# Designs tried in a protein design chat: miniprotein binders against p81326. Part 55

Target 1, 226 residues: p81326
Amino acid sequence: MLHFGGFIMEINHISKILEKEREEYIRNKVEEYLKQGFSKDDAVNKANQSWRTYIGHRIQDVIYNLLKKFLKDSGLKVTTDKALNNRNLPEELDKVKRLIAINYGEYLFLPDADVIVYKVENNDIKIIAIISVKNSFRERRFETTYWKLKLKESPVTSHIKVFLATPDKDNEISYKCPNGKPKKMRIILEYELDGIYFLKEDFEETEKAKHFGKIVEDIIEISKKL
Key: E = the ipSAE of ESMFold2; O = the ipSAE of OpenDDE; V2 = 0.75 times the mean of E and O plus 0.25 times the DockQ between their complexes.

## First folded at step 7 (miniprotein)

Design Q23 (at its last look DockQ between E and O 0.02; V2 from the best seeds 0.00; counts 0 for: pae O 6.9 > 1.5, placed apart)
Fold by OpenDDE base, look of step 7:
Structure Q23 (fold): chain B 226 residues (1-226), chain A 101 residues (1-101)
Amino acid sequence: as target 1 above (226 residues)
Amino acid sequence: GPEEILEEAYKLLLEAWKLIEEARKLAEKGDPESLEKALKLLEKAIELLRKAIELIQKALDQGVPEELRKELEWAFKIAEYLLEEAKELLEKIKEELEKQK
């Protein structure tokens, strides 16, 4: 239990540390875009967009590596949608890819799956959970919900838990009803998803909305029931 | 002052983390050249993390306001975590290089 408590605090601070790079990153990107011939306003806007993408990937990488480490002892494995986009996949990952694919008739597409947790038992692969990592909710606010609903439509994927992990820096979904006003996004995401995990301390905790530190335990518990 | 030390420590932690992540990506390639490059990155990361730990410890020893103390203590924990990660990855890569010899 003590090892997980230290882990929780580390993630919150990693996000803060990453945000300290923002000013330098923005400055450098603005200069780069100015050299490319963009206006100052366009350069600033593009730099900000670039930062959002950059920081999002960094947070995803951290979460991936943390989960990989903490789930390893439980015999659970992790991968990413990015890793599954390779032409030549090992047999194991090829199976994982097929087991998370969503059917659109003539086409199979993968859900947005920043982290995929699975187990291998007797050469059979069972997908346990998909974790979507969102740094901000400015774009595609309900995309994770869409994928959860699509996964639920197939008996092959209906058992897969879909979790959202977020620092929610702008407090978009940290509280259900701040100042007596319902936060539509929080309510819908919590209702449709299997869980929301916050990389912060200041949020309204519920049965489905927890601190990120609980995600490992929850995944392990789910894995035992499959 | 202690605030400046904390800022410097965070810079070191961030740089070390970047190096560790780069080393992980190189190690995944599995070829000897990539593995050797990964080792060098990890050695640098470990050096930075040790420096960060020393700086943080120095600040904590000087006495700081409670709010700053908490930040330093967290920075310390992060540094220790990253150091453990870097060392573990380093040993894994060394083992892999030995198997390929």
Scores: ipSAE 0.016, ipTM 0.307, lowest interface PAE 6.9, mean pLDDT 86
Fold by ESMFold2, look of step 7:
Structure Q23 (fold): chain B 226 residues (1-226), chain A 101 residues (1-101)
Amino acid sequence: as target 1 above (226 residues)
Amino acid sequence: GPEEILEEAYKLLLEAWKLIEEARKLAEKGDPESLEKALKLLEKAIELLRKAIELIQKALDQGVPEELRKELEWAFKIAEYLLEEAKELLEKIKEELEKQK
């Protein structure tokens, strides 16, 4: 993805583009699982689980590559929680991991973050933002909010911005008051998080709920204030 | 080189997308003049998309590193998506213009 405008056009339609492949993907996976000896019901269930993992990884990869490509000229670096969970980390990533870890008594755990933006300045590492990528909100709908609240509890991590990026295909958080009633999930997510970035055209825009195309500018502006 | 071809292909895809979105807005107005303008925009978008597809295929035929091949194949999927959307909207506009006659 070499052109920013082309990437943003792609991401705004990513759910529609990916859904065109869903039927073929599911059909092929069911056939593979049947050949492995699973019952039809088990094969269908496993294929649907595989699809949800696949589509989630595709969206995360697109977001990761965009941020990596378009933030590098501003001196900003990008990694993922998957990369931080690898054994035998490079020293720089080991420092990033330690800077975002949350203390639970004698245990340390990483927040569930998909993409992490940081900078290296004067031989020190400063974490700028964590972006959580959610395809749907059927499970663990307030997990991102929990991690924001935990990061706010320490002066060492309280500066870290926590963003949500979502296609919100099923319109679970696209509007604050659909049908005249406040949508609890949208209201709480917008209140607690530093921003919500929609990977689609149709949603209620606010100062915190924006088109995904604004995320690069917002991250750069935040980094200048640190 | 292939990177330059990918950049040009994405430029064509972006322009085609903008034309399609403008055509949707004109089609919502529904008057014959707006529908005729939308039809012309869609014909232009389809032309750009076919050119992007040709550029992508040419780059793939030259042999490319695996990561660039994946990017070109993804750009091809975007082009096919936009081409299908443009053709569907174009057919709807042609049908509406015929009904108004």
Scores: ipSAE 0.022, ipTM 0.391, lowest interface PAE 6.3, mean pLDDT 84
ESMFold2 (binder alone), look of step 7: mean pLDDT 87; pTM 0.873

Design Q24 (at its last look DockQ between E and O 0.05; V2 from the best seeds 0.00; counts 0 for: pae E 7.5 > 1.5, placed apart)
Fold by OpenDDE base, look of step 7:
Structure Q24 (fold): chain B 226 residues (1-226), chain A 101 residues (1-101)
Amino acid sequence: as target 1 above (226 residues)
Amino acid sequence: GPEEILEEAYKLLLEAWKLIEEARKLAEKGDPESLEKALKLLEKAIELLRKAIELIQKALDQGVPEELRRELEWAFRIAELLLEEAKELLEKIKEELEKQK
C-alpha cells in the first residue's frame, strides 16, 4: 500500500519537476546552437525542439523504471523498443522482439513500443502489454492507434494490450466534451486503445481512461488471464 | 538500510501530501476557522517534508546502488516540490487571514 502511494505521488509530480529544468535546458541549448553558427531565432527554435525530445525521453525513462520496479514482484518483466534494436540480443529479448513484430510481407517491423511488458513461463514468453508514452500530441496523434490496429490483425499479436500514458499538459485529451464540444482525439484514442493512463489528476475518468496509478494493477490482472 | 529510508520517506511524503490537500479544501471555504485549521495542517506537512528530505539525504550520503540512487533523487525532488507548494499555500492563507482582520 505504501509503495503505491509513493508511486502515485511520483507520477503526479513528474511533469512539474521536469518543467522546472526547462529554462536552464533551453538556455544551455541556445548557447550551444549559437556557438555552432545558428541565428538567435534558429537557436531558440532548435532548443525548443530539443527540449520536446528530451522531456519525452525523460518521461519514458521514468515510466519504464516505475513499471519495472512495481511489476517485478509479480514476476513480470519490462523492456523497450530501444533495447530490442541491438544486433546481439539475449535469447529472451530476441523472442520478445519476434512476438511484437508486425508483418508487412517481405519485412517485419516493430510497433512504437516505449515500454513492453511480458512474462516468462516454462521458457515461453507471453507479451502482455505495450505502453506508448506521449508528452504531447502535436505530432503523430493517432500513431498509437495505428499500431493497435496492426497488432490486432495477427493472431500472434491480437491479444497484446496497447496503452497510452500521458501527462497531457495541454489538456488535449483530458476531457471528452469540454464546454459541450467533443474532443475528437480523446474519443478516438479511448475507443481504439485498451486504455489511457493519465499522469495527472485533472481529467475525465472513464472505464478506459484512468490515473496512471491503476496501470500496474490492470497489467497484473491481464497477465493472470493469459 | 537505504531501502528502509526510502520507504519511510514515501510514507512521510504521502502523509504530507494528504495534509496539503486537506488544507487546500479548508482554505477554499475562506472562513477564519477553516483558514486557521489549514495553517496547522500545512505546518505539520512542512515538518514531515523536512524530515523526509533529511532522511533521503542521509541515504544518498551513504552510497547506494545506481537504481536506488535514482529513486532517492526522485523522492527528494518530490519532497522539495511539495515543500514549495505547502509554503506558498501557507503564505496565501496568512495573507487572507490578515485581510479579514
Scores: ipSAE 0.018, ipTM 0.380, lowest interface PAE 5.5, mean pLDDT 87
Fold by ESMFold2, look of step 7:
Structure Q24 (fold): chain B 226 residues (1-226), chain A 101 residues (1-101)
Amino acid sequence: as target 1 above (226 residues)
Amino acid sequence: GPEEILEEAYKLLLEAWKLIEEARKLAEKGDPESLEKALKLLEKAIELLRKAIELIQKALDQGVPEELRRELEWAFRIAELLLEEAKELLEKIKEELEKQK
């Protein structure tokens, strides 16, 4: 029997493959920026920024496609915040958008959710989970927890699970007490979110901090409870 | 040796994955010329993935150390997943091109 976790765990190989190519990517981008007249230091900084954006988008795309594939046999549908921001929105997605939107008085905003999992039962839509994909935590460290807290404030959205998916290549949240001291960012993220899923092997595993390969099973189990 | 085969397989997987992502972007444009380019990229990706699967299976049929065996098995699963994605997208693009005739 084919194990869902086994397929999801293979995503670590894609991230690993991309990291093996990082040095070539950075070298080519530095040369590009140097030819544009930037200083060496500026070119290196810009190249590293370019890489972070590139690998973040790559990882997000892979996660979306894998979840869509492995959740469809369980009757679960997957969309993205990009799809929900289109002007000509299909009726089903328009309802998904309304079901996750947060009211700020005279304004209505979508939370920062890269991937949204929902189901359709009897022509009604239930939002199951929102997955935020973060490649690094240098800025906006707690943006995902802010959106979780806002979703919890309304009985209409309080059931929505909020997950973080990350390779955490710089070990910013991989361990709770890496130097014998509590890592504030890891502690707060784990406490406030419904789960953290790591796209790597080396991290401190807990009930909420897991290998990414567990996310499909977890989402399916949550969906059974509605 | 098996470690060299694993490195070659990784390179094939990376190239195939890049081709699939480029094909997906072209398919989103939807015009016939972009769709035809996407088809060619996907056909190339499928051939690279089949070659990677063949190399990995050949290496696994040899008695490799446990850590290398596990890594090869993980690479094999990625190759199978990417192959399914490429085939599904290829069929979708062929259907769209037929509609536009």
Scores: ipSAE 0.015, ipTM 0.294, lowest interface PAE 7.5, mean pLDDT 82
ESMFold2 (binder alone), look of step 7: mean pLDDT 87; pTM 0.870

Design Q25 (at its last look DockQ between E and O 0.56; V2 from the best seeds 0.00; counts 0 for: pae O 6.7 > 1.5)
Fold by ESMFold2, look of step 7:
Order: structure tokens, then sequence, then C-alpha cells
Structure Q25 (fold): chain B 226 residues (1-226), chain A 101 residues (1-101)
């Protein structure tokens, strides 16, 4: 079976396919919320929020499954922030959680890390990379950059690579200088992050900005240095 | 079995996708020779996509396990998207060639 090629095909086209389904999804959700007693305005707002959550989860799931499948042969393991937020964690995942936590005085918080890649050597855990999955950049545009900067502040977490994965269907960060003017969001994200991986073909490729199909190779290469 | 049909369909989809992307690059060059070559690549891609759609539909008609049905349905959606994009690009290139006459 052509597993890798199949995932790449799915990743490149998932956002376009899902967008064609948006109107029907919204209609069905509005009807559902109206039956629950919400006003029309509330039902529409809730349906749009539901859609954004749905499409984001669909894209994240595909990315997680691809990384889990194709990093396994290199001895690399993959988990998610959802899995780490379970109340009763296995010892291995509890260690992963502690190794990415950021200290804010008397409080500890996890960075926004949708997917986490790590390895286990001699019962020790090394965090290799975190991947933030962004469907769009309408909110929390620089959150991934913030978490990278916080991870850099400690020698315990400074080695962790921080990647952004996105379809960027609205071309918010696809090019550095569209129309001759620097795009601040693309410039800052590329400068501060360790990599940006696009789930489409039409973008300006650089050393840090690549097609998502390169992420497996890049993670494996990084893991060999640790 | 249906798994073999799915694998063959994905091979056809990957080949068609490569042809479409090459045709896009040729269309960007804009000269008549590149545009004519892009047309030929797109016609080939459309033929492959129709073949893939036929294979997927036959597999779905045979009745398949639920897990495999989901994969075939996704392959079908990808094939339809690629077919739509190939036809759209084909029309755009034909219009450009007519303007250059």
Amino acid sequence: as target 1 above (226 residues)
Amino acid sequence: GPEEILEEAFKLLLEAWKLIEEARKLAEKGDPESLEKALKLLEKAIELLRKAIELIQKALDQGVPEELRKELEWAFKIAELLLEEAKELLEKIKEELEKQK
C-alpha cells in the first residue's frame, strides 16, 4: 500500500475538501442549535465556532497519524496535548508533560503544543519537537512564537524545536513580500520558529518554510543529533 | 481485493497530481509551446482521474468493510477535486492560447 503518498495527498487536499462541505455543516448545526432553543444569532455564532473547531481537529488528526506512523520506524514516539491533559497519566507521558512545562513562579503551564515528538533512551525521555497546527491566523497569530521564546529561556527546554504546520488557505503567511511589501506575520514566524510546514503547494519555499512532506525527514535528522 | 483496487487508485491519483502540477508550471511560462504541452499533460491527467474514479466506484459497489469504505470515499473526494482543478486549468489555458492568436 502507498501509505505515505496517501497521507500527503490527504494533507494537501483536506482543507479544500472540507471547505466545500462548510455550508452544509453550518446549515445542519444551525438547525441543531435552534432545536436546542438558541436564538438565530446565537445558533449561527455557535455553528461557526463549531466549524472552526471541527476543521482544526480534522487537520490535526491527519498530522498526528502521519507523524505517529512514519516516525515509529526511527524509534520516535508521538503524543498530543489532549493526551497529556488526562488526569491519570502513565509514567512515560507524565515525564513528557513535565519536560515541556514552563515555569511561571508558583505555576506550571504546558505550551500550546498540539503534537509532541519525543524519544525514549535508557528509560530517559528527550523531547525532540512540538508542532503547532494552525488552520488560520485570525486569532493567536504569534502564540507559537511566544511559546518558542519561553522554551528558549531555560536550558532544560531550549533544545526543543518548535514547528508550525498550516494549510494557510487565505495566504496570510505563504509569501515573504507579497505585492512588494514585507508580510510581518510571515517574517516574524519564520525568524523565530524552527520551521514552518505548509499543507499546500503554493507558497514561498525557504530553508525554514517547506512543504509538510519534509517534516518527517527533518525530525529524524534532528533526533540523531540528540 | 478492494485493498488492491484502493492502492491502484492512489497510484493513478498521484500520477495525475504530478501531471497537473507540471502543467501549472508550464502554464506560468506562458509561451504557446509551453501552453500546448500543458494541455497535453492535463488531458492525460483527466484520463487517469476518470480511470481512478471508475476503479473506486467499482470497489464501493462490491461492498467493502467500513474502514476500507472510508478510505475509498476519501480517495473519491480527492479524485473529484483533482478532476475539477484539471478541467479548470485546461479551460484557462485554452482561453490564453486563443488570446495569443
Scores: ipSAE 0.298, ipTM 0.667, lowest interface PAE 3.6, mean pLDDT 87
Fold by OpenDDE base, look of step 7:
Structure Q25 (fold): chain B 226 residues (1-226), chain A 101 residues (1-101)
Amino acid sequence: as target 1 above (226 residues)
Amino acid sequence: GPEEILEEAFKLLLEAWKLIEEARKLAEKGDPESLEKALKLLEKAIELLRKAIELIQKALDQGVPEELRKELEWAFKIAELLLEEAKELLEKIKEELEKQK
């Protein structure tokens, strides 16, 4: 119980903590790009782009590590799409890779899967959930939805839950109808995905839109039904 | 060991966080009694956070495996953030109490 409370606290503050590093990071990157011969304006733009990528990876890493830790006792395992991109995979990960692959006829492609949760029972692997981590929705807003729909098309992958985890710093999807105006993105994402988990407290809670602290319990419950 | 320190630190952080949230709710009421209660809670929270920071720092100074180091560093950052929040709220409440005199 204490570990879970600590987990919730950590999650609520992740975005704020990471943002404190932004000014220093931007300054250093601007300097780096200036040394490479870029103009000041180009250096600033590149630094900002670099920051978006950097913070996205940092949030993903935090979520991955947290899930790995909290799901360990339940016997569930966690991996990432990055880990699956290796040529020489252990047998277990090779199986995981195959079980999340989407068929495009002559080709198999992996969905964007920042975090993959699976269980191993009697040498059989069952994929439980894929978690997409988004810091902002400026680009590829419905990419996660696309992958969910593609996974539904196959009996091999149709059972896989697809979750979105986000701090939603800019309140792009925190509320369905702020000021009486529908937020198309929130409504569509909530409708198409199995759940949205917020790394913040200020959001409109629904059956599918929950605090990130609930994701561990939800995943464990799903795992018991498989 | 350092793992035990991390666990204790998280307990302190959680308790401090709860106190801060309770203090915030009390402060919203705006009456002098509620504000005074909020101050006491925040003072306790600050004490707990300082203790957590000390414990974490001690563990970091002893040399720990990389995985544990990252967790401790994260806990440290959280503790600092909560400490700042508690101090800011404390000052706001003090100002409000002074305005009501």
Scores: ipSAE 0.015, ipTM 0.329, lowest interface PAE 6.7, mean pLDDT 86
ESMFold2 (binder alone), look of step 7: mean pLDDT 87; pTM 0.867

Design Q26 (at its last look DockQ between E and O 0.58; V2 from the best seeds 0.00; counts 0 for: pae E 6.9 > 1.5)
Fold by ESMFold2, look of step 7:
Order: sequence, then C-alpha cells, then structure tokens
Structure Q26 (fold): chain B 226 residues (1-226), chain A 101 residues (1-101)
Amino acid sequence: as target 1 above (226 residues)
Amino acid sequence: GPEEILEEAYKLLLEALKLIEEARKLAEKGDPESLEKALKLLEKAIELLRKAIELIQKALDQGVPEELRKELEWAFKIAELLLEEAKELLEKIKEELEKQK
C-alpha cells in the first residue's frame, strides 16, 4: 500500500520533476553541441529539439516501469511496441504481436501503441489494454482514436482497451468546456477511447478521464472480466 | 537492504507530503496561531525529507542494481522537490509572522 502510494506521489509530481530536469538537460546539451562546432543559436535550437525527444521517451519509460512493477503481482505482463519490432522476438512476444495486429483486408499491420498489457494463462495470451503515451497534441492528435476504431472492427480485437496517458502540461485536453466553449479534441478523445489518464492533478475528471493513479486498478478489474 | 531503504524513503516522503498540505491549509487561515502551527508542521516535514534524502544517497553510494538505482534516483528527485517547496512555504510564513508584529 505504501509502495503504491509512492507511485501516486511520483505521478502527481511528474510535471514538476520534468520541468526541473529540463534546465539541466538543455544546459548540458548546449555545451555538447558547442563542442561539436555549432553556433550558440544552433546549439540552443538543437538542444530544445533533443529535449522534446528525451521528454517523450522519459514519460514512456516511467509509465512502462511503473505498470510493469505494479501489475506483476496480479499476473499481468507489460511490453512495448519497440520490443515487438525486434527481429529476434521470443515466442511469447511474437504471439502478443500477432494478437494486436490490425486487419487491412489482405494485410496485417501493428497499431502504433507505446505500451501493451497482457496476461498468460494456460499457454494462452490475452491482450488487456494498449496505452498510447502523448506528451503533446500538436501533431497526430487523433492517431490513438484511429487505432481504437480499427481494433473495434474485428471481434478478435474489439475487446482490447485503448487508453491515452498524458501529462497535458499545456491543458490542451484537460477540460471539456473551458470558458463554456466545447474543446473538440478533449470531447472526441474521451468519446472514442476507453480512458484518458492524466499525469497531473488539475483536470476535469469524468468516468473516462481520471488520474493516472487509477490505471492499475482499472486494468486489474478489466483483466478479471477476460 | 536497498529495497527496504526505498520503501522507508517513500514512507517518509508520504508523511512529509501530508504535513506540507496541512501546513498550507493552516497558512491560508492567516492568523498567528495557525501560522505558528504551520511552521511546526513544516519543520517536521523538512526533517523527514532530509532523512529520506540521506537514506537514498547512502543506498546510491553503496551501489545498487540498475532497476533499483533508477527508483532511488526518482525518489531522490521527489524528495528534493518537496524539500524545496517546504522551505519556500516556511520562509513565506516566517515573513508573514514578522510583518504581523
């Protein structure tokens, strides 16, 4: 219980921790690029671009490690789309890959899913959920809803829950009707997905939009129904 | 062992967080008695946070497996954040009490 409480505390402070890291990261990267011969302006631009890539990977790594740790005692396993794209896949992961494939008629392709939760029972693999991790919604804002719609088109994949996890630091989807005006992106994401999980406290909570600290309980409950 | 140190550190961090939140509520009241109580809670929170930082640093200095090292480093960052927030609030409350003289 105390260990899970530590998980909630980490999530509540993720935005503050990431912002504290940004200044040091940018400083170190600027120095690195200056040593490579870039001008000051180019080094700063490159450092900012590098930060955006780093922060996205850092958030995904935190989510993956936390889910792996807290779902283990429930017999649930966690992998990533990166692991599934490895050419030398273990048999278990090869089965996971086949079970999340999207049907395009004559062709089968993998969805773009950052983190995958599954269970193994009696040599059977059951896919529980796919979590898409988004730091920003400026680009490919509806990619997650596209994959959910594709998974719904087949009875063999329609049970797979599709979640979005985000710090949403800039409040792009945190509120449904800010200032009384509907936020189209929040409304569509909440309608189409099985859940939105915020890595912060300040957002409009609904049945589908909740704090990331609830995701472990939700996944465990879902797994009991499968 | 290092896993037990991580568990103890999170226990200290959670306790400190509760004290800081209670102190914030008391500070919002603004009366001298509430402000004095908030100071006591923050002093205790700071003590707990410094103990957590010491435990985490000791574990990191002894060398730990990579997975545990990442968790300890994360706990260390949380402890530093909370310590910074507690010290800032403590200073604001001290300034407010002095102005009310």
Scores: ipSAE 0.018, ipTM 0.442, lowest interface PAE 6.9, mean pLDDT 83
Fold by OpenDDE base, look of step 7:
Parts: structure tokens; C-alpha cells; sequence
Structure Q26 (fold): chain B 226 residues (1-226), chain A 101 residues (1-101)
């Protein structure tokens, strides 16, 4: 219990820590793009886009490493969609890849799965959860919802829990009805997904919307029922 | 080994965070006794954070696998952020204590 409390507080500061690096990162990237022959305005725009990608990957890496560490003692394993995009997969990961694949008739495609949690029992693999990590909701706002719905369509994948983890820096989904106005995105995401986990304290807590610190306990509980 | 150092560093960070939160709650009361208690807690938190930073730095200097390096670097950044926060709060409390004198 004690190990998780400290982890929770660290997560709340992730956004702040990463923001401190932003100014320096943007400066360096602007200089790089200027050297490549871009205009000042284009360089700034590209630098900002690069930052969004960079920070997104950093948050994903942090969440991956944290989940890997905290789930290790429970015997649960963690991987990523990136790790599955290899031609030569170990048998275990090849099985994981097949168990999360979505059928489109002649083709199988993987859902966006920043983190995949699974267990191995008697050489059988059971997928427990997929965690999508989003720093912002500017693009593809309901992409995670789409994948959840697609996973529900197959008896092979219907049991897989789909969670969203986000710092929600811009407060896009932190509250359902701020100032009496419903936030469509929060309501839909909470309704369609199995859970939303916030890397912050300032949000409206519900049964499905929780602090990220609860995700490990929830995953372990789900794993016991499978 | 470096894994043990990381675990110890996290323990220190957690303890420091607890102290900082307690200090904040005490500081909100605004009375001199509460402010003095908050100040002592923050001083202890700062010591713990400095120790964590030192431990993490030692581990990083020894050469660690890439995965462990990333964790240590993250822990280092958290420790620095908390240290800054604790110092800022400490200065605010000192200023408030001086105003009440």
C-alpha cells in the first residue's frame, strides 16, 4: 500500500516536470528547423508539433515502466504495441499479438495499445487490459472508444478491459458538467470505456473516473476474475 | 545494487511528499505554532530529498542498464521538483513568521 501512495504523487507532477523541459526543447527544435531552411513561423509550428509527439511518448514510457514495475510482483506482464510490431517475435509475444488482433475480414489489425497487460497461466496467455495513454485530446478524440467497441465484437477479445490514462492538462475531460454544461467527450469516454485514470488531482471522481494510482489495484482485481 | 538504490530513493521521496503535505496543512492554519511545525517538517523533507538525489546520482554514475537508467533519471527529476517545492514553501512560511513578529 505504501509504495503506491508515493507513486501517485509522482504521477501528478509528471506534467509539471515535462513542461519545464518544453521551453528548452522548443528552442532547440526551432533552431534545428531553421537550419533546415524553414521559415520562423514554420519552424515554431513544427517544433510545437514535435513537442506534442515527444511528450506523448515520454508519458507513455513512464506509464509503461510504472505498470511493469508495480504489476511484476503480482505475476502480471506488460508489453506495448510497438514491441509487437516485430517480424521475429518470441512465442509469448506472438500469442499476445494474436489475442488482441481485431478482425476485418481478410485482415487482422491491432488496436492502439500503448500498454498491454496480460498473464501467463499453464502456458496459456490471457489478456487483461489495454491502456491507451493520451496527453491531449486535440486529435482522434474517440479513437480509444472505437477500439473498445471493436474489441467487444469478438468473443476472443470481449473480456479485455480498455482504460484511458491522461493528465488532461487542458481539462477537456476532467469534469462532466463544468458550469452546468455537459462535456460530451467526458460523458462518452466514461460511458464507453472501462475506466479513465487521471494523472492529476483536480478532476471529478466517479466509479469509472479515478486517479491513476488506482489502476494497479483495479488491474490486479480484474486479473483474479479471469 | 542500483535497484536497491532506486527503491530507497522512492521511499525517501514518498516520505518527503508526506512531510510536505503535512507542512502545507499546518501552514494553512496560519498560527505561529503551526508555522513553526511546518518549517521543521519541510527542513526534514529537504534533507530526505537531498539524500535521494545523492543516492540516485551515485547509481547513475556506476553505469546501469538503460531501463533502470530511465527510472533513475525520472526519480531524479521528481526529487528536484519536490525539493524546489519544499524550498519555496519554506521561504513563504519564513516570511509569514517574520510578519507576525
Amino acid sequence: as target 1 above (226 residues)
Amino acid sequence: GPEEILEEAYKLLLEALKLIEEARKLAEKGDPESLEKALKLLEKAIELLRKAIELIQKALDQGVPEELRKELEWAFKIAELLLEEAKELLEKIKEELEKQK
Scores: ipSAE 0.020, ipTM 0.314, lowest interface PAE 6.4, mean pLDDT 86
ESMFold2 (binder alone), look of step 7: mean pLDDT 87; pTM 0.865

Design Q27 (at its last look DockQ between E and O 0.75; V2 from the best seeds 0.00; counts 0 for: pae E 3.0 > 1.5)
Fold by OpenDDE base, look of step 7:
Structure Q27 (fold): chain B 226 residues (1-226), chain A 101 residues (1-101)
Amino acid sequence: as target 1 above (226 residues)
Amino acid sequence: GPEEILEEAYKLLWEAEKLIEEARKLAEKGDPESLEKALKLLEKAIELLRKAIELIQKALDQGVPEELRKELEWAFKIAELLLEEAKELLEKIKEELEKQK
């Protein structure tokens, strides 16, 4: 078992560790795009965009694996939106998919659900939480908030907790009022979401804004009330 | 076994990180006594980190299951990161001490 201390260490350094891979990754991607016929400037730009996507997926994978491991003993299960995008799903995952779907009349769409935590009791599935993983807030700053609000509109999904997990390397939402000026994004995200979990130590802690190390305990507690 | 090694490695990493942070705080004071204390802490941290790396490498060499391998690899990356940070801070402090002479 990962010692809780090791878990915290991994969380606190995840961004720095992954950023060490950036130079090599960018170099390789630039070469790849040049071979495809792109200009040097276009190749560099595309490589940087690719990196943003790549690093986001890597952080998500780490979080997924950590949650899967630490929630296993509690009987809770973890999946991802990617796993739910398959045509042939096991019955259990098909049920999970249906239980997080948002109704748009003629269509059902899934929210952005990087990580999904659920439990199975007496063949019934209960969705506990959805965790959105964000490395940066340059794009779609309030997308997670939108999905939280949409999930609240249905009695089927209104109980689902929506959490944001982020290293927030650029300190976009780490503090509410740095230098006496309110950070709009932090305030709105904290207000609308059920919690924000930071993959670092340097942030303003509140009732809803916590270190990622607390998410396991919080999820287990929520699961007991469902 | 390799699981016990991983646990011991993380203990070393945690202790080393604490020493590095304490050294950083001391270095911010800027006085020669604080800088000298910071150097000693960093030297100890570097020793712990080297030991952790050795332990992790030993475990990786034993042929571990994939899940445990991934955990060891992360521990290794953390150890390397902290070692780099400690060495960088050490050099900065040494430079500052030389300027004050």
Scores: ipSAE 0.562, ipTM 0.811, lowest interface PAE 0.9, mean pLDDT 92
Fold by ESMFold2, look of step 7:
Structure Q27 (fold): chain B 226 residues (1-226), chain A 101 residues (1-101)
Amino acid sequence: as target 1 above (226 residues)
Amino acid sequence: GPEEILEEAYKLLWEAEKLIEEARKLAEKGDPESLEKALKLLEKAIELLRKAIELIQKALDQGVPEELRKELEWAFKIAELLLEEAKELLEKIKEELEKQK
């Protein structure tokens, strides 16, 4: 059980550890943009935007590796939207891609699902859940809810659980009614999604809003019903 | 082996984090007796963190499989983060005790 305790320790500290890398990253990106001819103000702004994208990918990678490690013994597999967008997919991943695709008439598109959990039974694939990883809600606040609603439109995909994972370091969705006023973003996300999983301890816990350490247990329980 | 070292390191990190949290709660009370207790807890936490860093460094220096290496490096970063936080809190408590003299 101490190996899972290492997982919890990593999750609780990931945002702080990554923030310590910020200064070096920003310096390097500012220098890069200055060499491209941008003004100092533009270079700083672009570097900060680049950092926000970069830390999102770093958090996603940690989440992917942790889920892959701790779901493996339950017969559950994990992949990413990056892996599914590669050309010439293995047959298994091609099936995963087709099973989460959303129909837009003549076109099929993938939801933006950073991490995908599925199982394989007798060469059949069942998608269990998708996890959207958000470091900040400055942009694309409700993208995850859009994908949940689209997946609900088909009986083939309506069973797929849609989760949001976030450190939420700026407390944008940590509480329903901060200072007595309803936080629309938290309320809508919690209503529409199957769960919100926080990579920190300071948040308002509900049946759908939990510490990220609960996600492994929840996914395993869901998989047993499918 | 290295896996046992990683588990021991995480045990030390968990105990140190508990001590730091207990010290923080005692420091919030602000009375000299609580502040003195918080100091002692933080000194113990720092000792545990230095031991964890030592264990992790020895394991990394002896060579380990790549996946275990990544886990040890994460544990090392956590240990350094907690050590910095413990030292900052310890200095704040020392300053507060001097003010109350």
Scores: ipSAE 0.366, ipTM 0.724, lowest interface PAE 3.0, mean pLDDT 87
ESMFold2 (binder alone), look of step 7: mean pLDDT 87; pTM 0.867

